VHH binders against q9usu1r752to985. Designs and how they scored, part 7

Target 1, 234 residues: q9usu1r752to985
Amino acid sequence: TPEEFASQMTLLEFDYLKQIPSREWIFRSWVSRDSRSAVRNYINFSNCFTYWIINCILEKKNTKARTAVISFFIQTAYKCLSLQNFSTLMSIVSALNSAPIYRLHAAYKLVKAEDIICLSGLREIVETKKNFSTYRALLRKAELPCVPFLGVILSDLTFIDEGNPDVLDSSPHLLSFNKRHRLADVVADVCRFQSSSYEMQSNTDLQSYILHRCRFVNQDLSYLFDKSLSLEPR
Short names: E, the ipSAE of ESMFold2; O, the ipSAE of ESMFold2 at other seeds; V2, 0.75 times the mean of E and O plus 0.25 times the DockQ between their complexes.

## First folded at step 8 (VHH; framework vhh_etentamig_d1)

Design W6 (at its last look DockQ between E and O 0.72; V2 from the best seeds 0.00; counts 0 for: pae O 2.1 > 2)
Fold by ESMFold2, look of step 8:
Structure W6 (fold): chain B 234 residues (1-234), chain A 121 residues (1-121)
Amino acid sequence: as target 1 above (234 residues)
Amino acid sequence: EVQLLESGGGLVQPGGSLRLSCAASGFTFSSYAMSWVRQAPGKGPEWVSGISGSGGSTYYADSVKGRFTISRDNSKNTLYLQMNSLRAEDTAVYYCARDLEYGSGSFFDYRGQGTLVTVSS
């Protein structure tokens, strides 16, 4: 069921977000791949989930079966939007926009018109144009609880770096203050998201199933593209 | 310790060319997708171009397609950006950025100090 799947993914992703200790935001522990980072664990899960969706679609040999899986994830992403879970929403749309899946025109032709319209709206939310302007606008309006997309947060922290003079050339003291102020603003925003809770009931069996399935996915995009070509030739 | 050191920026006439370089150290360069990100004065960061770890796949923002070419030399741990047909709107600080490895997206966990490119008459 798309609704229950979306709810449990939201709880699971929110737990990953809450596990990130404050020192990781300050010291950016994920930059050194030698350290055990809660941020890196969350990224790894999100990547596995994205590729799991791609694999779920491509393992179906029948076009109608692939359409059913695509429709399921469109509906799941729509529910994630209503839950303000932008992280799972981004992962699903990323999978559906991936080269192996985007090209499945025969399968997409069988998707209901309302689901195609829904997908078009979801794609606009995740568009990278103007520095994710649509996503950022939605995030600014969002009430708690909310699961923000981690990738934008982490990139923002990267470009605030003390060695990056983004503003004001005329005053070294003012430049240093402005960077520290911007850093504090990003960290405060992420702490705000971590401080709330979702009211939904946990289904630990479903969450364990998701985590188990994600551990064993093929992430070779070239292999997956070739599989896509065999299922729907050019 | 991860280091990225950009070079090759400068003042260029409209229509001119520049080649940017980025020397990488402190990590296995060939294992990471890399990007160029630019930031014009008073603007936020804008992704420009990306390249896979092997160099087999390249990606470009629409604003630079056909004018810019990204490349890498994994034997020298160096990333390059060849910029042709430069325009005034290309004026920015250009950063070499290491991919966060978050799906196939344009997200970054490290960047250099940048090199200034100014396009003016």
Scores: ipSAE 0.546, ipTM 0.807, lowest interface PAE 1.8, mean pLDDT 86
Fold by ESMFold2 at other seeds, look of step 8:
Structure W6 (fold): chain B 234 residues (1-234), chain A 121 residues (1-121)
Amino acid sequence: as target 1 above (234 residues)
Amino acid sequence: EVQLLESGGGLVQPGGSLRLSCAASGFTFSSYAMSWVRQAPGKGPEWVSGISGSGGSTYYADSVKGRFTISRDNSKNTLYLQMNSLRAEDTAVYYCARDLEYGSGSFFDYRGQGTLVTVSS
């Protein structure tokens, strides 16, 4: 069910988040040229999951079958919102907004109106306009437990790492203090999310299935777009 | 060690042109999508333009489309931004940023120290 899938994805993603040592947040271990870090492992899983969704939809030859898979993931993303799992929510909406999937108008036409309305609301959350303002507002109001979207956190750390001199009066010590203070605030927020727990019951079989299936996905977006064209010609 | 060094900023008149460069080192430049991100006084970072690792795909924010051109020379490990028809609103510090390789979005794991572009009306 979408509910069970969302719950187990939430537990999986939360485990990835909790595995990240505090040292990686402070030193940004994922920046290294040949980095093997817990952050990079989590990013790789999230990317694989996004492409797994795309492949699940495109492997269905029948339009009604593709519609069923699309509806399943819309409902899964909605449940992720209620669990405050923004990471899985972002991955699902990214897959549904991808060029190979977004263009499947015949399949989308068969999706129930209530699910289409739900998807529109979910798309607003992932909107990048105004620096992810909708997502950030939801995150600020969120109670623990919560799985934040890692991409925004990592980009924030990148743009805090060195202050913008034009937005502050020129003072090397003031710039250094403000940078350190902002970095500490972001790291403290991440540690806060890591310190909580979800109370859902683990389904080891489903989690293992997800992990195994994600490992064997095609991530060639050009190939996937061509496959999309063969399934629903222009 | 990853390094990104921007250059080419300066003071220009409205309607003028400027070309920014970013020298990359310490990583396989051609394997990474790259972007230009700017930050105007008192505002947050604003993504300006992006380019795929091969250089085959380019992307632009609506605010600069038709006026700015991103390019790269992978043999010289250099990213470029040609800025034409400059306006006062383009005044900002411009950063060269390396893509995090997180989905299809523009999320960044490294940026340079930036180069200041001032457009005096």
Scores: ipSAE 0.481, ipTM 0.778, lowest interface PAE 2.1, mean pLDDT 85
ESMFold2 (binder alone), look of step 8: mean pLDDT 81; pTM 0.824

## First folded at step 9 (VHH; framework vhh_etentamig_d1)

Design X1 (at its last look DockQ between E and O 0.59; V2 from the best seeds 0.00; counts 0 for: pae E 3.2 > 2)
Fold by ESMFold2 at other seeds, look of step 9:
Structure X1 (fold): chain B 234 residues (1-234), chain A 121 residues (1-121)
Amino acid sequence: as target 1 above (234 residues)
Amino acid sequence: EVQLLESGGGLVQPGGSLRLSCAASGFTFSSYWMSWVRQAPGKGPEWVSGISGSGGSTYYADSVKGRFTISRDNSKNTLYLQMNSLRAEDTAVYYCARDLEYGSGSYFDYRGQGTLVTVSS
């Protein structure tokens, strides 16, 4: 069911991406935390999903059950890579890298070698080293359809829009012209992704299940870490 | 409207110190994780340090750990970066940035104009 889960998450995330109107990119509507922003709705869903994974693992009382859930999500993330769904991939790896989950050495010891090798490769994709260079290289090679990771896009827009980096002897107009080109490139890429489609069939029962489970997950990382300690003491 | 205003940059000698400030307005400052991000000439932005809304949790990039200290005063809506033992590679424009709170990483939805720090003998 990792394949079906990955497919339905991809359809869900793609629907969130497609719902973002062009004016949000222009006016950066996500800067205000009111309920108007489609970008903020998408961020909220992605965070809920990440914490839902953490909770799914920690609610299992025995080590073999936790290992099975970890393996399920490794396999799901690998399928997300093949679907070019970088958003769900990032959410899963973020959950598995979180302090409460990363420390579960007994559970990870029981994970198959093939899945550990797979997870190591997925972790390289999410590395922040050299400004997410691995992720950016993969994204440049990706064909449509694709769900890009929104966090990098939003950070890029933030650090292009209102600074004067890379200026020693340049005029303000020349710098502004270069900024407009970089902004246009980022927005054009996002619009390109929004204009494609995935050819998978919706499973409304599974999508409803995911949305329902994500609504009220515990997102208190301190609480979740304490729960992790009780399940696997030092 | 959201505003972040950095100050305290300048020219310093290697081994010197500077204290950066960031005045925040137009939002509930104590509700947001805040970060310092720097950008050297011709380079991409590099996250330097982050602090939780309450100030109870602080995080540092390996390149600055032990030399820089992030802090905040929520009563004054001000973020600080104490920079000690400065090196030539610390030369950059330093930005005060508001965290998106997206996943486990540091991703930003707003930043100030920046303040230039130059470390030169």
Scores: ipSAE 0.442, ipTM 0.788, lowest interface PAE 2.8, mean pLDDT 86
Fold by ESMFold2, look of step 9:
Structure X1 (fold): chain B 234 residues (1-234), chain A 121 residues (1-121)
Amino acid sequence: as target 1 above (234 residues)
Amino acid sequence: EVQLLESGGGLVQPGGSLRLSCAASGFTFSSYWMSWVRQAPGKGPEWVSGISGSGGSTYYADSVKGRFTISRDNSKNTLYLQMNSLRAEDTAVYYCARDLEYGSGSYFDYRGQGTLVTVSS
């Protein structure tokens, strides 16, 4: 059911994205004293989902069962790419690249060749080299609807933002003007993504299951790594 | 209000060393992963190194492994980057960055003003 899982994750993530009110983008509420921002809630869900994937794999005591879960998520991530859901794609690849999972060589050896090739292509998309150049190229060509990766949006807002008056003095009017235009472009792009809709039918039972399972996952990476060592010794 | 204040940048010769500091205030410092991110002229930001809230886990970009050491002192709310064997390509503005959550990627929500490191003869 990778197709159905990918569709429902896309609807879930898009709902989180659409629920971020315009004032949070304008005032950057996630940085302020307000600890209850919609942006922080969405990021927390994405991190919980990533750790849920790690836990799902490590719960399987049989190597063949772990391979099946890995293959399921590779196929799910590929479907997310087709749906232009870059957020779920990032979460899945991050989980598969995590220290507890990446080291499961016996399980990966049993993964079909076509899925390994697929994973290699997905890893290239999420690669951080050259400031996410592959991801940004795909995002530029993407049609609506689309779920962008929030981490790149936040990085752009954080590292473009005006924080030092002294750097403005070197070319005061030109530097300040250019920075403000770039920030406005980032905000405009995210607002465009929020304005569209996906047409897939909601499966509320599956969405509720995902949300419930994610609430109580173990996020202790040291514990998860030790569990990984017990399943596949060095 | 969240504040991050970097210091310790300057001009150094290739092969030289610098130690960067970042003073943090306005949040529970020990609860956050912290990173150093650098930005060379005309390029986008490049993640350099990260450290867990406790200081128990450290990570480095391949380009700096073995030359740079990240550390933190949670009693002083200070993040450090020891940079050794500096090269011309290390020339950049270095930012101290707070990560909201670590797991599905980095979510840098705040940075300081940066400190300039110039490596040239």
Scores: ipSAE 0.406, ipTM 0.769, lowest interface PAE 3.2, mean pLDDT 85
ESMFold2 (binder alone), look of step 9: mean pLDDT 81; pTM 0.827

Design X2 (at its last look DockQ between E and O 0.42; V2 from the best seeds 0.00; counts 0 for: pae O 3.3 > 2)
Fold by ESMFold2, look of step 9:
Structure X2 (fold): chain B 234 residues (1-234), chain A 121 residues (1-121)
Amino acid sequence: as target 1 above (234 residues)
Amino acid sequence: EVQLLESGGGLVQPGGSLRLSCAASGFTFSSYAMSWVRQAPGKGPEWVSGIYGSGGSTYYADSVKGRFTISRDNSKNTLYLQMNSLRAEDTAVYYCARDLEYGSGSYFDYRGQGTLVTVSS
């Protein structure tokens, strides 16, 4: 069910998040693309999961079957929102917005109106305009436990800067102090999320199924787009 | 050691043009998607344009589409942004950014110091 799937994805993603040692936030271990980085391992899982969703939809032979899979993931993403699992939510919406899937207009026309309305709201959350303002507002209001979206955190660490309120008046030393303070604030926030726990019971069989399925996905976007064209021609 | 060094910023009048460059070193440049990200005074970072490692696919924010052109020369490890028909709202520090490779979104794991572009009369 979407509810159980969302719960187990949340536990999986939370375990990945909790396994990131504090030193990776400090030294930004993911920049070197070291395969031993816990951050990179989490990113790789998240990418595999996104492509797994795309493959699940495109493997269905008929339009109604594809619609059912799309609806399942809309409902899963909605449950992820209620669990404050923004990472899985972002992955699902990214898959549904991908070129191979977004263009499946015949399948989308068969999706129930309530699910389409739901998807529209979810798309607003992931929208990048105004520096992810909708997502950031939701994250600020979120209570623990929460799985934040790692992409925004890592990008924030990359772009830590006091902005440009009056660059001519700013000294390099003031900018350095403010930079270190802002870095510490971001790291403190992520450590806060890492310190909480979800109370849902683990379903090891379902978690193993998800991990196994993600290993065997085709991530060739050109191939996937061609498959999309064969299923719903222009 | 990863390095990105932007250049080519300056003062320009509305309607004018500038070409930004970004020299990359310390990593296999051709393996990474790259972006330009700008940050106006008092605002958060705004993604401007992106280009895949091969140079075959380019993407633009709606606010710059038709006016800006991103390109790369993998033999020179250099990223470019040609900015035409500049407007006052294009005033910002422009950063060269390396893609985090997290989904299809534009998220970044490294950026340069930036180069200031000021568009005013």
Scores: ipSAE 0.511, ipTM 0.798, lowest interface PAE 1.9, mean pLDDT 85
Fold by ESMFold2 at other seeds, look of step 9:
Formats: sequence, C-alpha cells, structure tokens
Structure X2 (fold): chain B 234 residues (1-234), chain A 121 residues (1-121)
Amino acid sequence: as target 1 above (234 residues)
Amino acid sequence: EVQLLESGGGLVQPGGSLRLSCAASGFTFSSYAMSWVRQAPGKGPEWVSGIYGSGGSTYYADSVKGRFTISRDNSKNTLYLQMNSLRAEDTAVYYCARDLEYGSGSYFDYRGQGTLVTVSS
C-alpha cells in the first residue's frame, strides 16, 4: 500500500538522517572516495532506492502493469509530501524523471488524470530553478518532524565554500566570517530536523525487505535505457 | 586528491558561442555523473546540465535546453559544455560539479574553482 510504504520509507530515511554526526557537515567527510561516512551511506541508500524504482517499472512486460507501478509511486510520493518526507519524495520523482522512465509515453497515457496532476505538482517541488525556491519555501513552513532533502543541504555546503581554504590568507576577513556564519546556519537547520521524532509504528520486516532489495539492484542506467527502448520503441 | 579544473570562459557577444572544459583528476572519472552549475552575480547556484557516467544520458535545465550541449570524454577525464546562442542572462561563473546520482543535479559533493562567462555587447 502507498501509505504503509511511505510511512516505512520515512522511518528508514529518518534513521539515516539521525545517524549523521555534526562533524561530517563541517568537514564534508563524504568527499573522499575512501571515506566511510554516514552521509555517503545515506546517499548510497537513496541512489539504490531510485534505481530500484526504475527497475520495478521496467521489469513489467505490459504497459498497463508499468502504469500501475508508476501510479503506485506517484501516490507514495504524495503521501511522503504529507509526512514531510522530502527525501523519499525527491528519490521517487528522480526515478520518474530519469531517461529510461520519462520516455514511457504509452504508460503515462494510461495514468489517471488525478495522478498526473499530482505528479505535476510534485515535479514543481523538485524544480531546480531559482535554487529550489519552491522546496525551500515548503521547508521554511514545515513543522517537525520532517525529513529534508539531503541534496539541497549538500549543495548549500558545497557552494558556500568559495574555493579558498579557511586557513589561507586572502581577501577581507569579512568574507571568511560571512562564510562561517552561513555554514553555521545550514548546520543548525539540519540539527533541528535531526532532533525530532516520528510517531509511526515500525514494520521491521518491510524495512528489511526494502534494504535487501536495494542492495541487489541494477544501477547501469545505459542498460536500463536500452531496456526501456525495447519495451516502448521509438 | 580530487581536482576539477574549469577552463574556456571569457567575454562573448550575445548570440555567440563558447566551449567550456573541465579536467578531472584524483578519482575514477567514468564512475561519476557530472554537472555544470552556474552562479550569476548576487544569485544562488543554478544547475545547468548533467551527464551520466557513461555519457549515454544527458539532462538540461529548461532555460538552456536546445542551446547547450553537455558531453564527456572518459579517456581524457574531461567534461565539456558547448554553449550556443548565448544571452546576457547566461552571464555567470560556471562550475564543474561531481554528481553522486545520475546527473540530474540532485547531489553535488565537489566542485571546481569556476570559469567566468560574460555575455555583453
């Protein structure tokens, strides 16, 4: 069921978020390819989940079956929005916007109008124009508990750093002070989200199933695109 | 360690073209999706385009679709952005960014120093 799936994904994502120590945000521990950071583990799970959705759709041999899976994930993403789980919402929309899935016009034609309208609204939330302005507005008004989208947090931390190290003597110290102030603001916001809790009942069997399925997912997007072409030729 | 070095920026008139390059080192380039992100004066960063590790899937922001072409040469560890029909609104510092997903602009973990593109009469 979309509701149950959304609830358990929210608990899973929230557990990943809560496990990230503050030092990783400050030192950007995930940049090294050899690091085993909590942020990197969370991102890896999110990517596996996105690819799992793509595989679930492409494994269906007939168009109506693929439409049903697409509709299931649209409804799941909508429920994630009501739970303020922006992370799972983004993963689902990323899968539906991926090259192999976005092109499935025959399947999308069969999706109910209600779900298409819902998907259009969800796509506007993930829109990158004006630096995710729609998402940021929703996040500012969100009550706790909430799972923020990790990608915007990473982007903020990555682009706050103007390229000069903190210890390198250069331009006015005002710029260095402003950089550190902005960094502290981002970290404080993340810590606020980490300090809440969801009240939903855990279903450990479903959570274990999701984690196991994500480990054994084909993540070769070129292969998946070719499979998409075989299912709906040009 | 990880390095991304952008080049190819400059001053160009409206309607003109530029080709940006990004030399990558310190990681397995073909294993990562890559993106171009730009930042205009006084604005936040804006994702422009992305490309999957194999080069088989490309993605573009609506504001640049049809005018810009992203590509990569995995044998040279180099990312490219061909920018045609340039407009004043394209004026920005352009960054090469490593994307931890498939190139849709979701997760940037590292960027270069940037190269300035100015579109002006």
Scores: ipSAE 0.386, ipTM 0.735, lowest interface PAE 3.3, mean pLDDT 84
ESMFold2 (binder alone), look of step 9: mean pLDDT 81; pTM 0.820

Design X3 (at its last look DockQ between E and O 0.44; V2 from the best seeds 0.00; counts 0 for: pae O 3.1 > 2)
Fold by ESMFold2, look of step 9:
Structure X3 (fold): chain B 234 residues (1-234), chain A 121 residues (1-121)
Amino acid sequence: as target 1 above (234 residues)
Amino acid sequence: EVQLLESGGGLVQPGGSLRLSCAASGFTFSSYAMSWVRQAPGKGPEWVSGISGSGGYTYYADSVKGRFTISRDNSKNTLYLQMNSLRAEDTAVYYCARDLEYGSGSYFDYRGQGTLVTVSS
């Protein structure tokens, strides 16, 4: 069910988040592709999951089957919102907004109105407008436990970093202090999210199934777009 | 060691043009999508433009479409931004940013020091 899937994805993503040691935030270990990084492992899982959704939709032979998969993931994303799992929510909306999936108008035409309205609301949350202002507003209101979206966190750390000053003026020490303070605030928020717990019971079999299915997905967007064209021609 | 070094910023009058460059080193440049991100005083970062690793696909924020052109020369490990018809609202520090490779979104794991572009009469 969408509810159980959302719950287990939330536990799985929260475990990835908790495994990130504090030193990775300080040294930004994910910048080097050669380094072993808990952050990079989490990103790789999220990417695999996003492409897994795309593959699940495109492997269905008929339009009604594809519609059912799309509806399942819309409902899953809505449950993720109620669980404050913004990471899985972002992954699902990214998959549904991808070129191979977004263009499946015949399948989307069959999606019930309630789910289309729900998807429209979810898309507003992921909009990049004004530096993710909608998402950031929801995150500020969120209580623990919460799984924040890692992409915004990592971008914030990248653009705050003291080694890359924003403004050249006569008060460089004040700018440096301000940047260190903002950096510490972002890291403190992440540590706060890492320190909480979800109460849901783990379903190890379902989590293992998800991890296994994600390991070998095709991530070639050109191939996936061509497959999309064969299923719903222009 | 990853390095991104922006250059080409300066003072320009409204309606003028400027060409930004970003020299990349310490990684396989052609393997990464790249972006320009700008930050005006007191504002958060704003994504401006992006380009795929091969250079075959380019993307632009609505605010700069038709005025700015992103390009890259993978043989020189260099990213470019041609800025035409500049406006006062384009005043910002412009950063060359390496894509995090996180879904289809533009999220970044490294940026340069930035180059200041000031558009004033």
Scores: ipSAE 0.483, ipTM 0.790, lowest interface PAE 2.2, mean pLDDT 86
Fold by ESMFold2 at other seeds, look of step 9:
Structure X3 (fold): chain B 234 residues (1-234), chain A 121 residues (1-121)
Amino acid sequence: as target 1 above (234 residues)
Amino acid sequence: EVQLLESGGGLVQPGGSLRLSCAASGFTFSSYAMSWVRQAPGKGPEWVSGISGSGGYTYYADSVKGRFTISRDNSKNTLYLQMNSLRAEDTAVYYCARDLEYGSGSYFDYRGQGTLVTVSS
């Protein structure tokens, strides 16, 4: 059920996005690890989901079983593209591009050609070349509802910031009009995405399962890579 | 709070080398993946390279693969970028950035002030 999984992930991700109050974008509340923020909660979920995919693949002892999980997530990511859920799409591709998974050549060799071609196209969207130009082009043509990739929003906000809030830069009067205008554009854009809704029906059992599994995943990349080596030795 | 301070930039001839450093403070350095991001004059930011929190896994943009080497010393809270075979198109301000994922350039939540690298004859 890649279609149902993609639909429920879209609803979950959208709920996380809608929970982010506008002041977090303005004050960048997520920078301090000690601060609670809706942005940090969302990023933590996205990372947990990425590592959950990695764990799901590496838990399978049989190469054909690992291939089946990889194929399921390729198909899920493709459906996410159709739903304009770029956040889940990015998380899936990040998992498949991670060091422990990318190296599973035996499992990838068994993936059917259609899914490999699909994955190649999805990987192009994730590429950071020309400041995520492929992704940004897709986002510009997207209609609402849409779940944008939070990483590009954060990057835009991070690279607008002058980086020294302890001096006169913390005064609004000293900010350049160009910097203020760019910040306002980013915030307005994210508010636009937050103002819509998806019409799909919620499956609370599946959503609760995903949330529960994500809380307890192993995120130790060294451990996961060692497990990958044991499953497919060099 | 979180601080990242880049150093090591300067003027260099095409084909030359530079080594950039980034001193980190205000957070548990080894818990975070780190990246180098560059911004050429008049251009948007471009991810260059990333490294996992442990330092065991490194990632490179195609434009720098084989020429640049990222590394970190978690005992000194320092990130490095060794840049060899420099070209004019490598001219940019180089930032170290904290990456909230595994280092492939996904979630930059903080960056330093940058250090300017100029490659010209």
Scores: ipSAE 0.410, ipTM 0.747, lowest interface PAE 3.1, mean pLDDT 84
ESMFold2 (binder alone), look of step 9: mean pLDDT 84; pTM 0.857

Design X4 (at its last look DockQ between E and O 0.71; V2 from the best seeds 0.00; counts 0 for: pae E 3.4 > 2)
Fold by ESMFold2 at other seeds, look of step 9:
Structure X4 (fold): chain B 234 residues (1-234), chain A 121 residues (1-121)
Amino acid sequence: as target 1 above (234 residues)
Amino acid sequence: EVQLLESGGGLVQPGGSLRLSCAASGFTFSSYAMSWVRQAPGKGPEWVSGISGSGGSTYYADSVKGRFTISRDNSKNTLYLQMNSLRAEDTAVYYCARDLEYGSGSMFDYRGQGTLVTVSS
């Protein structure tokens, strides 16, 4: 069911989040791809999951079957919002907004009106205009437990960063102190999310199924777009 | 060790042009999508333009379409931004940024020191 799937994805994503040691936030270990990084492992899983959704939809041979899969993931994303799992929510909407899937107008036409309205609201949350302003507003109001979207955190750390020396020299004491303070604020927020727990019961079989299916998905968007064209021609 | 070094900023009058460069080292440049991100005084970072690793696809914010051109030379590990018809609102520090490789949406795991572009009479 969408509810159980959302719960188990939330537990999976939360485990990935909790595995990230604090030193990775300070030293940004994911920047050097030579080092082992829990952050990079989490990113890889999230990307695999996004492409798995795309593949699940495109492997269905008829429009009614594709509609059912789309509806399932819309409902799953809505449950993720209720669980404050913004990471899975972002992955699902990203898959549904991808070029191969977004263009499946015949399948979308068969989706129930309630689910289409729901999807419209979810799309607003992931909107990147104004620097994810809707998402950031929701995150500020969120209580624990919560799975934040990692991409915004990592990009924020990049633009706070360990500094362009030319920019920092203008007011060295004030800029250095403020930079450390902003960095500490972001890291403290992440640690706060990591320090809570979800009370849902683990379904090991379903979690193992998800992890196994994600390992070997096709991530070639050009190939997937061509497959989409064969299923619903222009 | 990843490095991104921007250059080419300066003072220019409205309607003028500048070409920004970004020298990359410490990673396989051609494997990564790259972007230009700018930050005006008192504002947050704003994505300007992006280009795929091969250079085959380019993307632009609505505010710069038709005026700015992103390009790359993978043999020289260099990213470029040609900025034409500059306006006062283009005044900002411009950063070269490496794509995070995370889903959709432009997000970054490394940026350079930035180069200041000032558009003023």
Scores: ipSAE 0.508, ipTM 0.788, lowest interface PAE 2.1, mean pLDDT 86
Fold by ESMFold2, look of step 9:
Structure X4 (fold): chain B 234 residues (1-234), chain A 121 residues (1-121)
Amino acid sequence: as target 1 above (234 residues)
Amino acid sequence: EVQLLESGGGLVQPGGSLRLSCAASGFTFSSYAMSWVRQAPGKGPEWVSGISGSGGSTYYADSVKGRFTISRDNSKNTLYLQMNSLRAEDTAVYYCARDLEYGSGSMFDYRGQGTLVTVSS
C-alpha cells in the first residue's frame, strides 16, 4: 500500500538523518570522496531510491501496468507530504520528472485525474526556480517530526558567505563570528529535526526489501531513456 | 584539497562581453558536472549555467539563454563562461560550483571565492 510504503520509507530516511554526527555539518565531510561519511551514505541511498523508482516503472511492458506504478508513487509521495517526509517526496517527484519517465505520455494519460492534480501540486513543492521557495515555506511551518530535504541543507552550507567582496570590513573577527553564527543556525535547524521520533511501527521485512532492491539498480540515464523509447516510441 | 579559482571578472559597459575562467584542482574534474552560480548584491545565489562532466550537455537559465555560453577543457581542468550582450542585471559575483552528485536538481558541494562582474555605464 502507498501508505505503508510511505511510512517505512519515512522511518528509513529518518534513521539516515539521525545518524549524521554534528562534526560532518561543521567540517563538510561529504566534500571529500575519499572519506566515509554518514551524509554520503544518505545521498547514495536517496539516489539509489530515485533510480529504483525509474526502473520499477520501465520494467513494466504493459502501459496499464506502468500507469499503476506511476499512480502508486504519486500516492506514496502525497502520503510522504502528510508525514512531512520531504526527502522521499523529492526523490519520487525527481524520478517522475526524469526524462525517461516524464515522456511516458500514454501511461500518464491513463492516470486518474485526481492523481494528476495531486502530482501537479507535488511538482510545485519541488520547483527549484526561486531557490525552492515553496519547499522552504512548507519547511518553516513544519512541526516535528520532519525529514527535511538534505540537498537544500548541503547547498546552503556551500553558499554561506562571510561578506560582500566589495565591502571593506572594519572587524575581521566579527566577520568570522558572523559566518560561524550563520553556520551554527543551519546546524541547529538540522539538529532540531534530528531530535524527534516518528511513532510508526517498523516493518523490517519491507525495509529490508527496499534496501535490497536499491543496492544495484541501473543508474545509466541514457540506457534508461533508450528503454523508455522502446516502450513508448516517439 | 578541492580548489576552484575564478578569474576574468571586471567592469564592462552594457552590451559588452567578458569571458570567465575557473581553474580546478584536487579532484577528477572530468567526472563532475559543473555550474556557474551568481549572487547579486543583497540577493541569494542564482544558478546561471551548467555543463556535464564530458561537456556534451549544456544548460542555461532563461535569463541568459542566447547570451552566455558555458564550456570546459578537461585537459586543462578549466571551466569557462563566455558572456555576451551584458546587461546591468548581470552585475554579480560569479562562482564556479561543483555539482553535489545528488539527483534532484542543481545543488552544489563546493564553490570558489568568485569573481566580480560589474555592468554599468
Scores: ipSAE 0.352, ipTM 0.723, lowest interface PAE 3.4, mean pLDDT 84
ESMFold2 (binder alone), look of step 9: mean pLDDT 81; pTM 0.823

